VH-VL binders against Putative 6-carboxy-5,6,7,8-tetrahydropterin synthase (queD). Designs and how they scored, part 15

Target 1, 157 residues: Putative 6-carboxy-5,6,7,8-tetrahydropterin synthase (queD), of Pyrococcus abyssi (q9uxz4)
Amino acid sequence: MKRVVSIKRRIYWTKEFDSSHFLELEYESKCRRLHGHTYRVEVEIEGEPNEHGMIFDFNHLSELIKTLDHKVIVSEKWVRYEEGYVLIEKNDKLLKLPRSEVVVIDKPNVTAEYIAEWISERILENAGENVREIRVRVWEDPRSYAEITLTLKPQGS
Short names: E, the ipSAE of ESMFold2; O, the ipSAE of OpenDDE; V2, 0.75 times the mean of E and O plus 0.25 times the DockQ between their complexes.

## First folded at step 4 (VH-VL; framework fv_roledumab)

Design b6 (from a5 with heavy chain N57R; at its last look DockQ between E and O 0.39; V2 from the best seeds 0.00; counts 0 for: pae E 5.5 > 2)
Fold by OpenDDE, look of step 4:
Structure b6 (fold): chain C 157 residues (1-157), chain A 120 residues (1-120), chain B 107 residues (1-107)
Amino acid sequence: as target 1 above (157 residues)
Amino acid sequence: QVQLVESGGGVVQPGRSLRLSCTASGFTFSSYAMHWVRQAPAKGLEWVATISYDGSRKQYADSVKGRFTFSRDNSQDTLYLQLNSLRPEDTAVYYCAKVRYSGDWYFDYWGQGTMVTVSS
Amino acid sequence: AIRMTQSPSSFSASTGDRVTITCRASQGISSYVAWYQQKSGKAPKFLIYAASTLQSGVPSRFSGSGSGTDFTLTINSLQSEDFATYYCQQYYSYPLTFGQGTRVEIT
């Protein structure tokens, strides 16, 4: 048998979701208007298998992306709440939407970059000590994506 | 480990003011909306207020609107609740609470609370 | 405001018992329900979110179920450390509201 020098293990997961957003910008742009995308998220997680033989449970990713699908994604900076509704006030818009139709992210804007960051943070919160790296790529369209990579300290370090 | 430590509680007469603080550690404080929840003696839990991650948005329970003011200092990882025009019914243990995820409105971590007593 | 009504308010049980606590919302709230445990003189402890998802570190004897208006917290085989007051909470809409609590006492 050949002697193995090192072993690196990585899982990959991808899913599309349809959501809408608009951007807060200081200049005139179509992106300031409410519009939708078919987003594609790619997740790569490097680590060691846990006691169940998993680096990370794919179900966590499915559940996370499900929360984003067919929603209006907005910044926490833009919202206030009423019974049963989220009120969004920004860019000369006043939107009142049912709670179930809105995702509020703790970012100053709703760019692909901030969506990727937001997703990576949620993955991190569910990551075990066996995880060493989390990479999230959010495609806004088939031609462009934003990527965030989190490198984690080894267990016991 | 996440820690939330409330302070500033005490005994005051009706109509007086009190300022509560909550110092957070063990997580990226500036990334999370925070909440206050109170509990009157031998009673249940009552949501009081929320503040957005950057403090730009605030919301209050009807019972405290116009009297309480929520603020935060992200450079100090600290929350503040200014209690004005206090009433006996404001008597309670006041907890600061952290949301699990942005966009979720349930709490994965709570402080140990600080007691506020309003009595003549 | 959405009212959360827990049942019962209190009851006695023994170690090993199967315990069920119910919470009814005054309107449909999908699965936007969390459960907390609070021991005397202590802050609430987070147990369950999304009606049925256990927080990491919570013993598997705890489970949640329900959607719409009726929700249930179940403790399968009650342990000595489980005697406490339990609260449901809706996070479907503001203002956030809690059930009145259910105190689980030792027989």
Scores: ipSAE 0.140, ipTM 0.745, lowest interface PAE 2.4, mean pLDDT 93
Fold by ESMFold2, look of step 4:
Structure b6 (fold): chain C 157 residues (1-157), chain A 120 residues (1-120), chain B 107 residues (1-107)
Amino acid sequence: as target 1 above (157 residues)
Amino acid sequence: QVQLVESGGGVVQPGRSLRLSCTASGFTFSSYAMHWVRQAPAKGLEWVATISYDGSRKQYADSVKGRFTFSRDNSQDTLYLQLNSLRPEDTAVYYCAKVRYSGDWYFDYWGQGTMVTVSS
Amino acid sequence: AIRMTQSPSSFSASTGDRVTITCRASQGISSYVAWYQQKSGKAPKFLIYAASTLQSGVPSRFSGSGSGTDFTLTINSLQSEDFATYYCQQYYSYPLTFGQGTRVEIT
């Protein structure tokens, strides 16, 4: 590379997952009912190769999304826990589901924005100092997405 | 990387109070439930308390209920445990600990602990 | 509260030995068991969740098994860094409870 002065590297990864949810809304909406989506997650990560020559291990992304797949996603605000079950009380619903079939997120609602934020936080926790930027997009349908972009501070700044 | 640093331990007489703190770094603190776990000298581990990610839900072991109060400040990435009416049985190293996922109550990261000694 | 009973309380072993530690729950808890390693003067280190799933970075000589009430931690070929105290923990329901610990010591 005779005239190259720097190299910038990004990776892209995508996967679909099937989950059910509902929204907490003060007004009438079909979204208040339990319903499903085939979500699509797109992840971009910028950084330098680590000790294994990877910016980020795709297996970690796959394992993370498996945590969501074929699950009901709910806010921690709506749940109680009993003997291996999750009790969900919200929007005139009373559900008792095995804990393994529910993903409880520490967000006030289960919008695409909060799901994207939750995913970005899980990715950040497994990101080494070699990672400079994490971008997550979550699609609830083929038309629109919610996006979170994390720009990471360099070490020693 | 994930770090949890406890402070505020010390030697006090029975009936007195202490305030423990735990400062977190290397993860999105406001997205995780947090716990205190203690260990008496040369003894096993005892779960003490849990606080939800936003501080709105708390659970306590029966041995400390009514005497200990757990709180968090998400703007400072800090946990607090107020220890009131301390007894000799409360003598222990106190660890703060992070859950792995919301709703999963096992601890993937622990602080190094702060020692509380309650003696006459 | 769900009691977790570990056995043995202590175990003398040499490098290369196969070590088995048992944890029994006072009621069925499915697979909601975690295992920790603790060296003297240090915080516990997380090893296993869901009874049998190793945390990333834990050596493959560690394994866990069990469901219901009976759970086992096995160290297939003990290494010098494995001499420590091991705890099981149930996370099936509050209050969260630990076994009393098993100390693995040098013969």
Scores: ipSAE 0.193, ipTM 0.724, lowest interface PAE 5.5, mean pLDDT 90
ESMFold2 (binder alone), look of step 4: mean pLDDT 93; pTM 0.942

Design b7 (from a5 with heavy chain A33R; at its last look DockQ between E and O 0.35; V2 from the best seeds 0.00; counts 0 for: pae O 2.6 > 2)
Fold by ESMFold2, look of step 4:
Structure b7 (fold): chain C 157 residues (1-157), chain A 120 residues (1-120), chain B 107 residues (1-107)
Amino acid sequence: as target 1 above (157 residues)
Amino acid sequence: QVQLVESGGGVVQPGRSLRLSCTASGFTFSSYRMHWVRQAPAKGLEWVATISYDGSNKQYADSVKGRFTFSRDNSQDTLYLQLNSLRPEDTAVYYCAKVRYSGDWYFDYWGQGTMVTVSS
Amino acid sequence: AIRMTQSPSSFSASTGDRVTITCRASQGISSYVAWYQQKSGKAPKFLIYAASTLQSGVPSRFSGSGSGTDFTLTINSLQSEDFATYYCQQYYSYPLTFGQGTRVEIT
């Protein structure tokens, strides 16, 4: 009898980024004000090595997180575009920012949960058939995180 | 792998209607803004319409406003383009296209296209 | 609407040649330009965004440059698979608009 029953392969990657945001809430909260976090993203990807011996290319993760770093993150529901600017209207705010300083996400709010979902979706776009699971954790501060796990169906089954 | 597949093209007379479909796979469809782009035979590319991730915000090119209606069914990962009051100048291959980021409108994936011919 | 004007309309070339295609916008559009390659009977293929950033998997012989109104796509040492029509596209504002295309043909 073999001593090894199965092999599970997983990679781990992490990066911090600085962004600002606010939440849409129907009750009073300081989180409704524009404020910043040093976010930390943890990414775990389970799968098999591809043609290059990698489960996933860490460079794609770095490029993705660079898109968020030093930006204001807002919901697509709150924005209009004018001549290279993004206009943001929500929570009694009217902000006009250069387009390059804003990240617009296709989510109804900008919670840690939705940021984690958005990141996991962009990772999935670049995942080959060799990837079985994508896990993303987003920390808004050192104490708490939101986690999204995508479990992928095999292709052609 | 991201995949987009259009269908529903055909030959119709002026004034008639067609409904185009685009099925999506390999990405979380319900979280992405989508577009239609068309190309008349031996001509360049023309942007036609865009729809937000939840279907609540839509924009159309002037050439099709009032005649075309863009919609999506996120439970079936499918886009629809209703083409009404078709004219000969609507003759084109119609592509559905995906944006990479909702704030940046370049098309990183395209379908193979479906041909619409409007003639007598 | 922002008009994108490409030149030349066509280009006869041989394998190994350096090909340069230009695109001019009717107003300043910063670097909000993408480039696409299209072969006969096929959908466009995405090459470049932000005027100069290559999409993953695009050969390094392709490059883009420019900001403001004047943009360039360059193919350094043309390969047989590069004979196609190339389009620029602005994404500075709606309506989104494309250049009229540049066909790169075998001499």
Scores: ipSAE 0.754, ipTM 0.901, lowest interface PAE 1.3, mean pLDDT 92
Fold by OpenDDE, look of step 4:
Structure b7 (fold): chain C 157 residues (1-157), chain A 120 residues (1-120), chain B 107 residues (1-107)
Amino acid sequence: as target 1 above (157 residues)
Amino acid sequence: QVQLVESGGGVVQPGRSLRLSCTASGFTFSSYRMHWVRQAPAKGLEWVATISYDGSNKQYADSVKGRFTFSRDNSQDTLYLQLNSLRPEDTAVYYCAKVRYSGDWYFDYWGQGTMVTVSS
Amino acid sequence: AIRMTQSPSSFSASTGDRVTITCRASQGISSYVAWYQQKSGKAPKFLIYAASTLQSGVPSRFSGSGSGTDFTLTINSLQSEDFATYYCQQYYSYPLTFGQGTRVEIT
């Protein structure tokens, strides 16, 4: 017999995706120009296995990141819509892109921090009662990442 | 539990104004784009307007553009739809609707609706 | 605006029946389609998104299919509580548009 006090279970998932963005900034910066990154997202989810033996379904993560891949990510503050198109007007730019090529996020900017937050919120929407923590790390490049951690209240507490 | 409660409906004459409200609870209101959808008596659903999470982005159906104004107060978890220059064809039940995910354009929750009647 | 042509407008069915409702978009909209159920005097209820993904809590007898321009809502083995009006909706682009609705009545 073992002397286990508690069990902690966690899953890890990672994937790269290629997307472009620009930032709204008050100061001069290259980041204000449209440019691309090979993003890498890391997701850690802590919890208990559900009735199927899963803490979280990896397919949800695959589908989520697929929506971001090879897209222009923009803030909804910058957009208006025409039939089949998204018009982005910011930083002396006017872009008209097909709906299928754009991801509009509900954040004031499109930093790694806000992308991580955006991703974490969507993971949360699909998280079961068995999930206790969600950690999302978004690497903008191999050297830099933003991380958000959501701690979830146990069901019934 | 998500709850949306519309109010402000009533009977008005053409050309008059009315202000609808929608009070939200059960979710982080300030993080979600919201919508109004209306339904004329014995007819289908018609999208009316949308407002971004912070109110900085608004879209309107052509049928109401220039007459209706969408706004929100995130400190009170409330939406507002100002109905100006009302017409008989504006007669409908007005629903406020929540998007499933922020950035999506389909609706996982609806209010009970508030009836607006425009008649002479 | 993208037009969603829904058919039929109404029909009668019995409990246990397999029910099919169709919606055709005036242009290609990939899988940007949602389905709703509305009962008399009530607000619409969310059923399906992304053309074929069932919302949590919705009975498995409901299913959606299609991509591009043609979409289908299917109720496998109609139940008494399923008599209602159903609407498709495109969310490919603004303005958002709904089908005309399909009223499923009891025989």
Scores: ipSAE 0.152, ipTM 0.748, lowest interface PAE 2.6, mean pLDDT 93
ESMFold2 (binder alone), look of step 4: mean pLDDT 93; pTM 0.942

## First folded at step 6 (VH-VL; framework fv_roledumab)

Design d1 (from a5 with heavy chain R100Y; at its last look DockQ between E and O 0.32; V2 from the best seeds 0.00; counts 0 for: pae E 2.02 > 2)
Fold by OpenDDE, look of step 6:
Structure d1 (fold): chain C 157 residues (1-157), chain A 120 residues (1-120), chain B 107 residues (1-107)
Amino acid sequence: as target 1 above (157 residues)
Amino acid sequence: QVQLVESGGGVVQPGRSLRLSCTASGFTFSSYAMHWVRQAPAKGLEWVATISYDGSNKQYADSVKGRFTFSRDNSQDTLYLQLNSLRPEDTAVYYCAKVYYSGDWYFDYWGQGTMVTVSS
Amino acid sequence: AIRMTQSPSSFSASTGDRVTITCRASQGISSYVAWYQQKSGKAPKFLIYAASTLQSGVPSRFSGSGSGTDFTLTINSLQSEDFATYYCQQYYSYPLTFGQGTRVEIT
């Protein structure tokens, strides 16, 4: 018989979504231009199963990524609002887009790093006490990703 | 647990100024946009203003634009609403409200509010 | 500003009743609607967002539906603690706007 010292449980979820962005940069770069990616997000969540036998509900992830899909992702620092529209003024661009086509993130830029952070924060909001770690990986292309890991401490610990 | 505690309300004459505060706890304050929503006596809810997580972006209702100033001190987990040129129609309970997700514009937590009365 | 027309303004109901409150937006706002409950002398309580997503901790007897311009809050079986004023809110664009409120009173 083998003696188990500890048990670690993890779920994995992944999905692609198509979105566009541009980056604020102080130097000349093609990334300053509006362009699109087929992003791939990977989510790993460690924890214990809850009363339903789930570490985390995958539906929450699906709904979250759905909000990003087929949107222009911009920084809140670049936007002002009109009725029904988001005006984005940055990098010699002025974009006026319907609100429904824009995701405004509370980050100073829209890098894969900040997107990953943004996603992780939203997952955290829905994480139960049973969750111990959240890892989000955002692939901007098949060759490169940004990753953020949140380690959670149980309440009362 | 999330707590929002408003203060600074009172009775003032028209044209006077008042400064409201909202002290937040139980969440990473600096990561969230915050809002003020007010409610006149026996009336509905009216959005007043929002401030982004770092204070760099602010939005105001037309009814208060040019008179009210929203600010925040993330080192103290506190919001401030400077009420200038107060009018009788500004009489209301003022709530500070936290957004559910930063970047969203709906509110999962509200303070108990502070009453502002403007009357001659 | 986007107007949220809420109806009715008030009505009486009994415990166990199915209650429906409607909110109509002056323009298409997709599903950018939240619902709140407010009891007398208290701050509003968050119920629903994205028109139909129930906030954690909110009883399952509450539900939201709708998209575009017409939205509905439903209480499947009214409980004694549900007598309150309910507000819809759009967050499609600034300025954020609320419905006028619906007061649900006990018969």
Scores: ipSAE 0.358, ipTM 0.806, lowest interface PAE 1.6, mean pLDDT 94
Fold by ESMFold2, look of step 6:
Structure d1 (fold): chain C 157 residues (1-157), chain A 120 residues (1-120), chain B 107 residues (1-107)
Amino acid sequence: as target 1 above (157 residues)
Amino acid sequence: QVQLVESGGGVVQPGRSLRLSCTASGFTFSSYAMHWVRQAPAKGLEWVATISYDGSNKQYADSVKGRFTFSRDNSQDTLYLQLNSLRPEDTAVYYCAKVYYSGDWYFDYWGQGTMVTVSS
Amino acid sequence: AIRMTQSPSSFSASTGDRVTITCRASQGISSYVAWYQQKSGKAPKFLIYAASTLQSGVPSRFSGSGSGTDFTLTINSLQSEDFATYYCQQYYSYPLTFGQGTRVEIT
């Protein structure tokens, strides 16, 4: 009898980033104002080692989070573009910011849930066939997080 | 693992219509803006159209505006390009293409293309 | 629309050569330029964004530079797989436009 039936492997990675945002809400909330967080992102990836012995390249995760760091995160629904600038008009705000200082996400709002989803999607498109699960957790403060789990269909199994 | 596969190309007479499709896999299709880019035989690349992640915003090159209609079905991970009132100058390989960031319009993945020939 | 003009339209080169391709925009576009490689019968392959940033997996012999109106793609020590047509693209504003292409041929 074989003592080990199977091996399951996971990697874990984490990083903090500082960003500003606001929420579109139909009710009064301080979250409607532009404000910042030190976010913490946690990434767990399950799969098999690739040709380099890695499930996923941690450098890609670092590069991805750098795109968010020290940026204003806004929804695609709130923006227009003018020659090197992003114009943001929502919640009684009119902002004109250099394109390099803004991250526009393809989501209807900028909640921790949507930020986590946006991150998981960028991880997915760089995931090889060796990856079976991607889990992303985004903390806005020490007590609260949003989590997205992507379960991937196996290739040829 | 990102794959884009175009289909629906063919030979048609001027003035007729054709519908192109692009099926996507390996990424969360419903969260990405998508584009069509074409290349006439032995010519360079020409951007044709853009559609937002949810299909609510669209833009077209002047050469096709009013004749082509871009749409998407996010439940089937599929893009459509309706080509109406086709002209000989529309003869090209048509590629669907993906952007990586919503605010940056460069194409990190391309399909292999489908050929449209408009001849009398 | 912003016109992108590439130079030269074609040239012959040998393996090991340093190749420089120039792209000029009809107006200032900051660094919103991408470069693509296209081999005969194939789809374009993405190489560079933001004028100078290489996509992951692109060989280090490729480099890009420029800002404003004048941009270059350089291939240091050309390899046999690098014979192809190269396109620049501006993504500063719609309509998105490409250069006419530069064909790099074996001598």
Scores: ipSAE 0.614, ipTM 0.862, lowest interface PAE 2.0, mean pLDDT 91
ESMFold2 (binder alone), look of step 6: mean pLDDT 91; pTM 0.924

Design d2 (from a2 with heavy chain S105D; at its last look DockQ between E and O 0.47; V2 from the best seeds 0.00; counts 0 for: pae E 9.7 > 2)
Fold by ESMFold2, look of step 6:
Structure d2 (fold): chain C 157 residues (1-157), chain A 121 residues (1-121), chain B 107 residues (1-107)
Amino acid sequence: as target 1 above (157 residues)
Amino acid sequence: QVQLVESGGGVVQPGRSLRLSCTASGFTFSSYAMHWVRQAPAKGLEWVATISYDGSNKQYADSVKGRFTFSRDNSQDTLYLQLNSLRPEDTAVYYCAKVRYWSGDWYFDYWGQGTMVTVSS
Amino acid sequence: AIRMTQSPSSFSASTGDRVTITCRASQGISSYVAWYQQKSGKAPKFLIYAASTLQSGVPSRFSGSGSGTDFTLTINSLQSEDFATYYCQQYYSYPLTFGQGTRVEIT
């Protein structure tokens, strides 16, 4: 306690979700086919406790990840909307799926990197001024992850 | 804090043009589709136009299609709505609005204060 | 285009009243309905999405229900700040459309 100059505070949260997707690639790859992953998301948030003693409310994270679970994730570039359906045309696929079964993200592809980036942006929308850093890792299998780190400006700068 | 500020409204004669702007702050602007919604005096709300996050896809209400052009500048966090060939029925307060999530949820969690467009001789 | 018809167009109420506003779609739209509150001279304020899910920060006296073609917004025990015009909006398909509004006035 006598030798402490400053305190760094960080929270960690993780959850799995099951989704399917495919990639837009200009070369042959099995990833161009519709396939599934059990994704694991890891979130670290650095900051100070707010007026309720929390850096960030874990319920917001849980609600966010639930929107991805058991869905097909696609790029907004591949879709058209028709009365309660999403039509997906890419990689010689033509799919018509109920809107409730599809998550459309505003990224050019549905790589682990872009999923992580999309998630980090949704977390930022709910972050108070007490949050200094958001880190998101998305694992698409036990060996591989993509990571996005957002460093936030101090207020008044 | 999410903030949307419209400008560029005014009083113009029929057949004239105006350019509306909306400046955004407090969120990652380049990640969201954006919309314009208008409200005629003492009337209800009417959706006008939608633009995708990168500006590549646009949708217009039939009442304005061919006359209005929606664009965005993601480097300046700014939306533009070019109003051409204005008619008296285009008289309204024009709001810019943000969706909550990209994934096809086209309801608006934040609205600007609006800018008034009056088309009269 | 999908028409959204609100009822009533207006009515008077007192604080403490239970208020219900209905919105009927011209075709099935599942639960793709949002509700907004608008006070005179102000921008609309977002209340409810997916027919029944309250936005964070909206008082629990507000609730929504419905699926298909018939939707309701309910205010339990109306407060003085709840006198406003309320709009439903479908987001099932383009063009996005709103109900004509329901004005809730002080008796």
Scores: ipSAE 0.006, ipTM 0.627, lowest interface PAE 9.7, mean pLDDT 88
Fold by OpenDDE, look of step 6:
Structure d2 (fold): chain C 157 residues (1-157), chain A 121 residues (1-121), chain B 107 residues (1-107)
Amino acid sequence: as target 1 above (157 residues)
Amino acid sequence: QVQLVESGGGVVQPGRSLRLSCTASGFTFSSYAMHWVRQAPAKGLEWVATISYDGSNKQYADSVKGRFTFSRDNSQDTLYLQLNSLRPEDTAVYYCAKVRYWSGDWYFDYWGQGTMVTVSS
Amino acid sequence: AIRMTQSPSSFSASTGDRVTITCRASQGISSYVAWYQQKSGKAPKFLIYAASTLQSGVPSRFSGSGSGTDFTLTINSLQSEDFATYYCQQYYSYPLTFGQGTRVEIT
């Protein structure tokens, strides 16, 4: 007769979104130019079901990624604001875009690594005490991804 | 739990300076832009300034631009607002406020208790 | 700056009432609106963002609606602890601006 030693539960969620960016780099690169990707984000969350039977509400993920879709993602370091607009000044560019078309992240650059980190932090903000691990993978293309894993301590630990 | 604690308020004469502090805890301070919002006695809320997560980007309300300076020390989880050339109209409770990002959305999920600044001759 | 105009400035209500507070923006701001509750002598408390999304932990009797220029905060069945001043705020662009506030008083 088999005996269960432990139970681990994990949910998985994935979604694509289309966004554009450019990178701050000290060397010449095409990545310094504004360009777009079809990003794919994968989220894995480990934990215990809450009172509703959920480890995490998928709607939070859907809403988060929705805010990124069809936007220009820029670093907070590069922006200033005018009424109704975001001014982005970097890499010999001056972009003036409607507020609704821009996502400003609190990262020094807009690499897949920083996007993954940013997303993971947003998920963490909505994570209950039942969550033990958050893993975010951001695919910049079908061949390349960045991944971040957050391990959470139980409350009171 | 998230906590923001302001200090440094007091009574000063016009033209004088004051330095406010806000000590943060309960969250990764260095990952969030922060704001100051003030409230004059029996009046509404007025946004004062914002500082980016690393302090590299700062913006001020027109009413305080050139007089107030926002800074932060992420190693100490502390915000600073240097109030120079104070005017009677600067009299208010000053709140530090934590921003919550989803897509660069600047609303405030947590506020400090505030510190009172009174400017009077 | 974008002006946020709340109405009314104050009104009296009773426990159990359905109350509605309106905020009008001077220009289109999509759904970039947050709502706060402030009790006397206390710091503001965060209630709603994105015009209609309730912050976790906020009672379900609170709701927000609107898009563009006209926004509404509704309290369905006012409770004794809900008597306070409420503020709308736009975060469409800097400078961030608040409504002048609506004081909900007990009848």
Scores: ipSAE 0.025, ipTM 0.660, lowest interface PAE 4.9, mean pLDDT 92
ESMFold2 (binder alone), look of step 6: mean pLDDT 92; pTM 0.934

